# VHH binders against Uncharacterized protein AF_1353: the designs that were tried, part 35

Target 1, 325 residues: Uncharacterized protein AF_1353, of Archaeoglobus fulgidus (o28918)
Amino acid sequence: AEEKWKMKVIWHVDTSGEPFMDLSPDGELAAAVDWNNAKIYLVKPDGESVVFDIQGQDAVKPVVSGVALKDGVAYVLGSYEDFVGIRKYSWNGEVGEERHGWAGSVSDNILRSPSGNHLCYLITIDAGKQELYCDGVKMTLGGDYYFLNSVSDSGVVVISSGDGTHVFKEGNEVLSFNTSNVVAYKDRVLVNEEDFLRVYDLSGNLVGEKEGYTFSLTTLLRWTLLPTERYIFRYEPLEDTHVITWDIKQVETLPGFPQFANDHFVVTSKNGVLHCYSLKDFHEVFSVEMPEDDGLIKLSDDGRVMLVSGENGGYWLYVSSENNF
Below, E stands for the ipSAE of ESMFold2; O stands for the ipSAE of OpenDDE; V2 stands for 0.75 times the mean of E and O plus 0.25 times the DockQ between their complexes.

## First folded at step 24 (VHH; framework vhh_gefurulimab)

Design Ab (from V5 with T28D L105R; at its last look DockQ between E and O 0.01; V2 from the best seeds 0.00; counts 0 for: pae E 8.1 > 2, placed apart)
Fold by OpenDDE, look of step 24:
Structure Ab (fold): chain B 325 residues (1-325), chain A 123 residues (1-123)
Amino acid sequence: as target 1 above (325 residues)
Amino acid sequence: EVQLVESGGGLVKPGGSLRLSCAASGFDFSHYTAAWFRQAPGKEREFVSVIYYGGYKTYADSVKGRFTISRDNAKNSLYLQMNSLRAEDTAVYYCAAGPRFWLSRKEKHYDHWGQGTLVTVSS
C-alpha cells in the first residue's frame, strides 16, 4: 500500500518582507525571519515557538540576507549597525555573533549543505573584496563580485561571478566553468554549459551530458534543477518537472515547478497546490493548497514537517497528522 | 546617475508585434535582475516578465506564449518582444532592475525604474 498522510498547519505567523527561512533536515526546528520587523521565529513541530529581536540594541534595523540552521542554531546573515555577519540564535535563548567588516559592508548570501553538515556565507567587506566563510574558515575573494551558488554535503563549494564559476573542495579550487549555472551534489557538479546539462566529477571528467536540459537560478534563490541522490529534478519552462537519473535519462514527469527536494521526497507546485511525491515510486504522499502565491518550501527528510512561505509574507509550518509531538 | 530608458513603444494593431528596449546606464546591468511591468489606464501597475540573474525567465500568465524577455548584458539592455498583441496589452511599459538575488513580482523589490514607454493596441 502506498503510504500517504495529511498535512496540517501547526504554526503560522503573519510577516512581510523577504521570506528568509530554513528547516532542519530532521524537521525538529524551523527558522522564519520576519524581515520587516527584524524578528526571527524558531518553531518546533509541536507548534511551540520562540521569537528573537534581530535588531537587538542596534539603532538601525538590520538587513537580513538569509538564514540557515545548523546543529540546532539559526545563523542569520545580515548587515547590522556596526558589522556585517552572523547573529546566532538557539532555542534555549543563547545568542551569538560573528562580526565581520564594518557598517558599510554588505551581506551577500548564506547556504548550508542539504544535511546541514556544512555552512557557508559570503560577505562583501569592501568594494572588490569579499570573504567566504565556510565552517568557520575564511577565504578572501578579490576582484569580482561573487555569489555563493551551492554547498554540498561533501564540502564542495560553488561560487559564481558574472558568467564564471569556481568550485572549491577543502579550500582548494578544483574546477572552473564559463557559466554561472553550476550546482554541486556531493562530489559531483551539474553544469549548464550552452544548451547542455553536463555532469562532472571533481577531476573534471564528464560523467554525462544532455542537450536541451538547461537550468538557472530564480529570483527566489531556487535552482530550476534540484539534484538528489537518485534523481535530478529539472523544471522545463512553461511545462512540468522532469525527473532525470544521473545518467541523464528522463524517467518521469511530475506536474508543476519543483519547489524542493531531498533524497526521499520532491515537492512540486501547480495551480496553487503543493504536491509531495515519494522518490521511491513517485506516488503522491500528500498535497496541500498553497496559502499564498509562490514562496519557499522546505521539507524534512521524513516528509512529515514542511515549512512554507508566501510571496506576500507569512510562514506556515505543516506537520503530518500522524505526528505526535 | 543610474538610469533606465525604455523605447520601442507605439501604436499597433491587434495581432501585431512590438519590441521594447530598455537601456541601462550608470550601473552594471549584468548584476541585476531585470523585469518589465506595465500599467494600463486606470489600473495598477502589474508584473509582465522578469529575467532572473541566472537567465531564467518567467512571465505573467496573461502574456505567456506571446511575450519574450531577453537581455544583452554587454549592451546593458533589456528587451521585450511582444507578439500577438491584444487591446488589453495597452499600457505604459516600465523597465525595472533589482538586486540579482531574491526578487519577486512585487514592485517594491526593484530599485531602479524607467519612465516607461506607451504601447497602444488599437484597431
Scores: ipSAE 0.016, ipTM 0.331, lowest interface PAE 7.5, mean pLDDT 91
Fold by ESMFold2, look of step 24:
Structure Ab (fold): chain B 325 residues (1-325), chain A 123 residues (1-123)
Amino acid sequence: as target 1 above (325 residues)
Amino acid sequence: EVQLVESGGGLVKPGGSLRLSCAASGFDFSHYTAAWFRQAPGKEREFVSVIYYGGYKTYADSVKGRFTISRDNAKNSLYLQMNSLRAEDTAVYYCAAGPRFWLSRKEKHYDHWGQGTLVTVSS
């Protein structure tokens, strides 16, 4: 039996409103938005923090719809006084903007890829017109309202509308599906269709499938299926975390709901407790009591820094007290 | 001033269909997540289906393939088409709206609720 890490709260803030947060994969920077008060916190793993006013010189409070960290910069997607887009913050203050649309435009959502090498956001400019920005490159979308489902480390971008989905690579549509339940990992696309989980490559070849392995978005925009390099973590409704390989073969069952996963760890929640398991051997690395009944979770690649939110604001940054493992 | 008003409930035979409607007023419905919940006699209220303002939708396992949620933001309306009805679908059905930028299957996250409409499925 391996010794469990001790995870301690090194930073906490009470906030209000919808939770938006991110943690860099190396664990060196966390970002947390106080939605109702228009503040953004940047926090280091030693507990040092800075706070910035997202409203700045604007006469009206911004409506934030997301945050993502890339290269030490927090990208805050929002509807601002006279534009929609991004305000950028680094440790030393505001470092830029990406301005689009006009005062009546609306921000939709923002995602980064797991490693942070790709960042995309979606905005609604006017009725019937949305724009998708990925790594500074615009794509204009017409017609229906879209939602940004997934951005992979290889640059696969998944957007959905109603019961349909479009999959892009390098700005070109490569696949489409008649379901909104689609996510990507690298160049693999996972689809819930016709009561099946199906995995496709970008040429449309079926790589694997399993009847009954459904998935969807649930509370706090969490997917009930989380792909990683070696494993896919799937939550059956009202059941535990199923650990499956990419050939759709179950190899483990872990207790609780899969809150977050990266290529090294998975964090599950059960009965008010967060459990972190190593993907090397599935031993439990740490457990902590959840500070609230539900919330968002982000974990660094090495498992030693974890950012947790409440469902209506509030943030806790946990850091391992152990230097080994 | 904020209102959600359900309609379309009633008595149907097993295997039958009903279409529920929910009319919203007094707020900007077009940018809210909207959902249907139901409560059978003696049971807790349970999630049925949710639709995001961008059209993303999902269902409880017990109703997948039989129920279809939809919305018409221009009419501030939410719908539930219920087909292949079963006795266990008997319940009061509630329309709900909220949260604004994410979706939820938890009733506590919904700010606005209708009064409910009774659906009875009886052989």
Scores: ipSAE 0.397, ipTM 0.715, lowest interface PAE 3.4, mean pLDDT 90
ESMFold2 (binder alone), look of step 24: mean pLDDT 85; pTM 0.878
ESMFold2, look of step 25: ipSAE 0.012; ipTM 0.458
ESMFold2 (binder alone), look of step 25: mean pLDDT 86; pTM 0.884
OpenDDE, look of step 25: ipSAE 0.016; ipTM 0.305

Design Ac (from V5 with H31Y L105T; at its last look DockQ between E and O 0.01; V2 from the best seeds 0.00; counts 0 for: pae O 10.5 > 2, placed apart)
Fold by ESMFold2, look of step 24:
Structure Ac (fold): chain B 325 residues (1-325), chain A 123 residues (1-123)
Amino acid sequence: as target 1 above (325 residues)
Amino acid sequence: EVQLVESGGGLVKPGGSLRLSCAASGFTFSYYTAAWFRQAPGKEREFVSVIYYGGYKTYADSVKGRFTISRDNAKNSLYLQMNSLRAEDTAVYYCAAGPRFWLSTKEKHYDHWGQGTLVTVSS
């Protein structure tokens, strides 16, 4: 018989401001930002935590725009006293900075790929001038302002510009679209255009489509469509989570809104409860009551560590000791 | 100093249209996410629509399909085209800008606010 895992809160902090957090794919490190107090917490799955002051020696409190974990280091994108860029923290404290622009520059957003092998961030230096940094490589952007939609494990980078989108691979634009509703998984690009879900390869070949399978970006910058290796999870308005294969065929329906997915699990929310399902057979692995009305969710690749935020403050780290999938 | 100034409010019959404008000064508008909020008498201020500086946008459910948000970064301006107006749309409409909180529906995430422009929808 398949028993549900017992998930327990092993760490919690009350915070305030917009939630920014990340969890390493191996579950060995969580990062959580207390936005209003300019603090970053690093937390291990045994409940041990450290806290650092993001402001440091600055006279001005930073404005954080995101955090991503890579190789045990938290990259904190923000607007700092006299620059925009990254402050980096490891378990033992601040370990570096990446400084760009000037005091009037704007930090846009930061994303890592699902496995963490790629990390990109976008900053606005001046009107009509942005810089995209991916794995230490800069690209200067002009024209309208961009938003970083997606970074895939194969290095596909998707940025929006007004009502359009540009898709890059290895620093080269490979596709563009007249919609901002575009995300990527590995070398596949998923597009919501003309009331269709469409899937393209990087050569521009249409490899799948379905009329009526729309998706978009919601509040807290969550996509209503989440691609993984085997499945695509799509929120159907009023109809829960649709589980779709890459040939755009529905194979399952799960209750609620798809909050997070990786190649092994999907976490949905319905009626104040988080539900985690294994992608091997779609059995429910665990469920927990949500600590607040809304927030962000991150889950480790093995499903054993989950980081949850509240929209209005607070972070909770859940851990299970039971067997992995 | 940083300023947001709304205009274009007025009296409109139900089913009519109105276009609100918001002029930004004292900051580079193209660096900001911009939003419209509204407040009916005796009510809390509520989210209407948001557009981030790159053009991505969303709407409150009550106005989807009737209202269109847009921006002109060269003119430092934000717009709200309001069609098929209803009595329930009567409110003071506020322009807001926030560099950190793109697509946020929460007013606490916006750093700059206008003084508002009154829209009255009545027979």
Scores: ipSAE 0.016, ipTM 0.429, lowest interface PAE 7.6, mean pLDDT 87
Fold by OpenDDE, look of step 24:
Structure Ac (fold): chain B 325 residues (1-325), chain A 123 residues (1-123)
Amino acid sequence: as target 1 above (325 residues)
Amino acid sequence: EVQLVESGGGLVKPGGSLRLSCAASGFTFSYYTAAWFRQAPGKEREFVSVIYYGGYKTYADSVKGRFTISRDNAKNSLYLQMNSLRAEDTAVYYCAAGPRFWLSTKEKHYDHWGQGTLVTVSS
């Protein structure tokens, strides 16, 4: 019997501005940033929430560049009054900071690995000087302006500059490419080179390729390619989601745009409806109407907790009916 | 039957203060998010303030620093302390209650409404 469940809103907050959010893989904690009001909400699946002022004692509101949850702590990357870096928030009220640069420095972006076992963020200290922090280790970058593309559960870090990409493992560069469209999954990298989707191992061996397959980071800061353990989800503009195996074979097509995927589920959006499919057999486990225009989607590993944002703010936390208290 | 009853409205001069009260009955108020809305003559109802079931408060920009929302769960009551009142604060003030998981400035998210109490700020 196919398992299905209903999702219900268990928490909602009206916000405006740039939506930054994260959901822990176990679904036990959600983080939602109210950008305009410089606040962060931490929310549990039972709907209980706490809120922190990200501005704190600062005279000016911070410019938040992202949020990531790791080990129950929300890492808020931002440009604050006197520094650029991280402010940390925990459910229990513990607050911390990692201060870098100066008031003129800029926060770039923050990414965690799918499991949350690795966390990286990129900061522009000065013109032509960036610092990449991964799990507390700093690497100084110079010469170009980099963007943090991807962080894998194996600690593979992908940064891009212009049309170039550098792949790091344990602080060492292991690969480079002449394309900015590179995503890592564990110890594999997916690369859009020319008109090919290619898969490489960290030794640079070509594992697979498919002509005609392309992907990129969209203007919404979304990849059109979502790798998971068993499948790669690729979106073709004006088409549906292609389900591809790591041997670069399409095995299925799912309706809509791939919003989010983990090793167990994929969420797509079509016609204002979010559809969640099991990766066991691609049956639909639940669907919900989007409360507002397209934002971001995060889903727990068990598919029972989903965090949804609107394009210009607003957050909704959904839980399965069985998880409702 | 669920009921919300506002009180405390009246005529006040600019710069004056008023304290509105909202008494809830027929439900456990502590399980709800509570808010104040207001509607000026000829205008649409607008958000004033909300207090989350957990106690977090937020205000409309127009009233921030002047108004204070509070609640007494033991008394199933909601309050709005209004200081430094202005002519533009003249309106019928409504208390509203919604599900505990809702922290919203939108009317549609509130299930229960009072009949309102009139606040007139005039010299």
Scores: ipSAE 0.006, ipTM 0.266, lowest interface PAE 10.5, mean pLDDT 90
ESMFold2 (binder alone), look of step 24: mean pLDDT 83; pTM 0.855

Design Ad (from V5 with F101Y; at its last look DockQ between E and O 0.25; V2 from the best seeds 0.00; counts 0 for: pae E 6.0 > 2)
Fold by ESMFold2, look of step 24:
Structure Ad (fold): chain B 325 residues (1-325), chain A 123 residues (1-123)
Amino acid sequence: as target 1 above (325 residues)
Amino acid sequence: EVQLVESGGGLVKPGGSLRLSCAASGFTFSHYTAAWFRQAPGKEREFVSVIYYGGYKTYADSVKGRFTISRDNAKNSLYLQMNSLRAEDTAVYYCAAGPRYWLSLKEKHYDHWGQGTLVTVSS
């Protein structure tokens, strides 16, 4: 009986190359990178947009490895002509850089926490040396093969290396695991080890577990397990989304693959359609046909602004027609 | 200079086995997702298998259960063990490497490619 929202494409651009994008949790700003042409678009929910040249005065096109929005600023992590690091853009243009390393250094990846209160990025400076920057604080890591898995709203940072993982809080290692399949939500750490889903607190106490509830990283670097405040969304290997409470009890099944979740909504995909469900009662609040075969999805906290990419460029910004700007 | 060099191709009878190798140089191989693609005569290049740097791997449906992808980061090498070969597996096989953060089944997501090695399955 409840009325579905009508989502309308209010902005679209055709781009090429690897999709890198972000949407602020309040839905007020979207960022989208045209990878092959070294452009960044900033877009407002009324459809207004600006575009900037990421290459600037460099003789060589940068290799972008991610973008994150924080406080109205897009942080573009990349390997630039003579450094690795960040170029920053606000609505009015470039507003700064964070320069590290040298021309041979490599950018690894950048993540923000779900609320945007923490932002971390990882770079490889030299053989055997990586640097992690979180909220402006540097930590040097021994190794050149770490990957940044997760950053939680409480400042838990998860990095993986080969077949292992290290968990940090406030710059100090608090846990480690012999698996790369580890993510965090606030002060809880979710681990796929020994064919179990396991949940640990930061003291290393096992809080919950279930055999067979596995998860991993998959296509487009998407996790098959998405933790939120109230629920954990797990992709069952049989193509649907299982909704699990923090006591590791399944309470609902939703059709399709869990593309994105926040503390209020989950977006699944099935048969070329995106479905958004409210976490209050799991009613479907909207559905839209996917513009491309696959892509990345971000949704605002209120569910009314959604940014979608294709696999190799292309971006669409959807806004609820009931709240047209 | 970044290089990927395939080896191990050749002529094999149906039901036989081959092991392909790919040697990487000029970059830190462990930073990359690595994949095998193939191109049969008159066809587009198609995905065969991919292995993510963290060990996750997947296969095209046509080769599942017959082919095994593996990597040795210490030796900067990628492998494809091909068993129970069929005539339809005849193709030039390519090694590819893409950004570490990008697990993909699509050739457009890979930055570096080898020259290819020919596998011919014929009785």
Scores: ipSAE 0.046, ipTM 0.431, lowest interface PAE 6.0, mean pLDDT 87
Fold by OpenDDE, look of step 24:
Structure Ad (fold): chain B 325 residues (1-325), chain A 123 residues (1-123)
Amino acid sequence: as target 1 above (325 residues)
Amino acid sequence: EVQLVESGGGLVKPGGSLRLSCAASGFTFSHYTAAWFRQAPGKEREFVSVIYYGGYKTYADSVKGRFTISRDNAKNSLYLQMNSLRAEDTAVYYCAAGPRYWLSLKEKHYDHWGQGTLVTVSS
């Protein structure tokens, strides 16, 4: 019999504002930001949670631009009263800061690699000057407005400026493209050039291409293309998800929009229902009604913990019914 | 002040074409999700097309294959090329801009709206 399990809500909080959230790959910790109230919730799979005031002693409410979990710590990127940068929150109540720029600086975005072994965030210090921080190393960017597109588990970092993209490895630029639609997975990059999906290695060798498989970034750095170890998931607008192998062959079609994928599972949404499929054989392992439309989804590697946000605000942490924490 | 101004509406015969424009001021379109909505007489406003800040495009089923949404960043403008127009396409067309956080197929996801431009498809 195919393995299936039921997901149940173990934790919920009503929030409003921008839905910045993250779930650790092992599912042991969820971070959910209440943007309007300047709070961050850290939640464990057993439903236990702690809440921190992101504003702290500041006179001004911070503008949060993102959150990422790394090594059990929530990195909150934001513009705070006196600085732009990171406030760090741990379960045990330890709070730290990485201060950059000044009160007029702007936080851009923060991304971690799928495994969480790399963390990058981008800050606009002044007009025409940005700083990219990756694993504590700073790179100064100038001249254009950059956006952080992708961070891979191999430390490949993709930034875009206008219709251009720069790909970095170990602080060195290794590739560039005349498109902003570039995403990295390990040491490979997927590029939407013209009407083609192309796969390159870091040496610039074309590994594969397919006409008509266009993709782009949609919302909160969600791509219409999700790369995983074995499969690439590409969305057809208002249609279904194409399951593509790295040789760019379509091997399956899954209903709806691909909300999230890791190396083991893919979650799609269709008609208000989230469907999770095993990447072993694409059988459905669970489905749940979305608490709200257009939510963001994060799923643990084992598929047993899922964090969901909703379009009207709020977060839901789902745990498999068989989990006993 | 944030402003969206639609133009290009008018009377067109069935099968005809029309190009709508939306000029934005007070903000940069490229940093937003931009969309077209329409409201026919006696009907609710409905989604027509969206272009996300990343450039991804999607269309309502009713207009797919006939309409094309595009954006000119240099002109800070949004466009809707409408081909093969039908009587049922008659509506006030609205330009909208919203944040880049949702699959914005719903009008509630858009914070900024134009005043609309009337498109009438009639023989």
Scores: ipSAE 0.144, ipTM 0.579, lowest interface PAE 2.4, mean pLDDT 91
ESMFold2 (binder alone), look of step 24: mean pLDDT 84; pTM 0.864

Design Ae (from V5 with T28D S30R L105M; at its last read DockQ between E and O 0.24; V2 from the best seeds 0.00; counts 0 for: pae E 3.1 > 2, grease 24.5 > 24.2, SAP .669 > .668)
Fold by ESMFold2, last read:
Structure Ae (fold): chain B 325 residues (1-325), chain A 123 residues (1-123)
Amino acid sequence: as target 1 above (325 residues)
Amino acid sequence: EVQLVESGGGLVKPGGSLRLSCAASGFDFRHYTAAWFRQAPGKEREFVSVIYYGGYKTYADSVKGRFTISRDNAKNSLYLQMNSLRAEDTAVYYCAAGPRFWLSMKEKHYDHWGQGTLVTVSS
């Protein structure tokens, strides 16, 4: 049936500072960082939560630059008292660390692939030296202006430096571009260059393109182009969300800005409302008034658990109630 | 004290170029996202360009291809190279520093602002 789901807030916390959060693809665990107070919350879809002090025994409050969930463990990337790297938290507390660098080193960013099977993070060890860790494997980078753009489920890693981008697979550079606007989905690479959207396979074959279909990062490091298995969702200012196929043909328009997508759903925002659409037929499965004017959104693969942040703190976990017929 | 000081504004003819500079002091500029905003007479302040502390940069559509943002972390400075200037680029230009790990096109996310430098594009 096309009955809309009822989404209810089952957990909320007021926090402050820059938002960092993640939701596991199966919806079974959410992580949220209270940036200014150095706390991490882990939350289950039944509303149970635990909180841990990210500072631990350190004399100095850490500076967190990201969080990602993998296999029930939150990886908290930060600059800690005498190292840079990861503190790991499971439901029962801290379960490990990945220590790198020294007290003067700085954390950059962390990403996981859409399904959660790959996790990469970037740190700056010294002036002119960064290290990239993907699934525990280190790559040393010559420079200190690299940014981790994208990690795909097939292990494609996209790193920008200045106005250029390098694409890696299994630790080997396979493609490079003269633009920083590059993301990956599985073994396909989407590039905004020369006023074109272009899609390449890993052999460098062009498999689709369209002039004028630009994309970039925007506020909160959100890409204005979100690839999924069957569709690519692209924001055109003043023209809502364009739904395009991998041969770069528009097949649908959805209202608002594409906040999040997975292989089954897309969440858009318009006029203070989040709208979730099924990719099967683009019917709206739920809508929710946003708790604040803007924020980050993550949705589980089955669409029934949604984590929302504010711009300056605050987190809300929504869960679908059962439908009535 | 935290300060941002813009310079390089002035009168320029259409099609001309200017380079704006912003000197930062009293904080570690390397750890912040930095941006240029502008305000034309009688209008709200609007986003021009942003450079993430990790080097990613982007631009408002109206200036893309004509303006280039850059930073020199060793000199604690932000720059805006403005080429192919048009009459509609006339505004007071402000530099700003704000988010540590997020990029933002929204002025409310920037904690520190300069006093502005006037750019006038006219014959």
Scores: ipSAE 0.406, ipTM 0.725, lowest interface PAE 3.1, mean pLDDT 90
Fold by OpenDDE, fold request of step 29:
Structure Ae (fold): chain B 325 residues (1-325), chain A 123 residues (1-123)
Amino acid sequence: as target 1 above (325 residues)
Amino acid sequence: EVQLVESGGGLVKPGGSLRLSCAASGFDFRHYTAAWFRQAPGKEREFVSVIYYGGYKTYADSVKGRFTISRDNAKNSLYLQMNSLRAEDTAVYYCAAGPRFWLSMKEKHYDHWGQGTLVTVSS
């Protein structure tokens, strides 16, 4: 029998500004930033929530550039009054800071790996100087136009600069490409070179390729290609989601745009509806109407907790009706 | 005061080249996504190109391969190198800046706009 469940909103908050959010893979904690008010909400699946002021005692409102959850702690990347870096929040309150640079420095972006076992963030210290921090280790970059593309569960870090990409493993550059469209999954990288999708291992060996397959960043800085353990989900422009195996074979098509995927589920959006499909057999496990048309989506590994944002803010936490909290 | 000021427009022959500049003042350009839009006579304003802080670029299909967008954060400036110009490229070109969470081809995602610079491609 196909497993299906209904999702219901258990928590909602109205916010405005950039919708930075994260959901822990186990679904036990959601983080939602109210950008304009410099607040962060932490929410549990039972609907209990706490809120903290990111600005704190600062005289100047911070410019938040992202949030990532790791080990029950929300890492808020931002440009603060006197520094650029991280403010950390747990359920019990602020638990620390990572301070870098100076008041004129700029926070870039923060990403965690799918499992949350790795966390990286990028900052611009000065003109011509960026710093990449991964799991507390600093890497100085000779430039100021880098973007953090991807962080894998194996600790592969992908950064791009213009039309170039650098791939790092354990602090060492292992690969580079002449394209900005590169993402990592575990120890493999997916590369859009010209009109090809190519998969490489970290030794630079070509694992697979397909002509005509391309991917890129979208409006909300989401990739149109989502790799998982078994499948790669690729959005075909003006069409639907193509389900591709790692040997670059299409095995299925799902309706809509791929909003989010983990190793167990993929969520697509079509005509204002979110559809969640099991990766076991691609049956639909639940559907919900989107509160807004262009929000962000995060889903727990078990598919029972979903965090949704609006395009310009607002957050909805969904839980399955059968959840025991 | 936040301002974007375009320059470099002018008259050019088909096949010619032109480089547009946009100077930002009153804000830190590093915190913004930057883009070029254009409006031809009698037409709606349309997207030309966008560049993210990390240098990620996208182009309208109509200008791909001919135009190059770039930025200099130190100078708070945006540029558009226009090569192989065509008559249909004739338009007022606008510089725009928006929040970093957008990499958008839509006008609504840009908060700041310049007054525009006229590019005329004619024989």
Scores: ipSAE 0.747, ipTM 0.879, lowest interface PAE 0.9, mean pLDDT 94
ESMFold2, look of step 24: ipSAE 0.041; ipTM 0.432
ESMFold2 (binder alone), look of step 24: mean pLDDT 85; pTM 0.873
OpenDDE, look of step 24: ipSAE 0.498; ipTM 0.767
ESMFold2, fold request of step 29: ipSAE 0.274, 0.034, 0.375; ipTM 0.649, 0.489, 0.692
ESMFold2 (binder alone), fold request of step 29: mean pLDDT 85, 85, 85; pTM 0.876, 0.872, 0.877
OpenDDE, fold request of step 29: ipSAE 0.608, 0.577; ipTM 0.814, 0.805
ESMFold2, last read: ipSAE 0.364, 0.084; ipTM 0.695, 0.532
ESMFold2 (binder alone), last read: mean pLDDT 85, 85, 85; pTM 0.873, 0.874, 0.872
OpenDDE, last read: ipSAE 0.545, 0.202, 0.670; ipTM 0.792, 0.626, 0.854

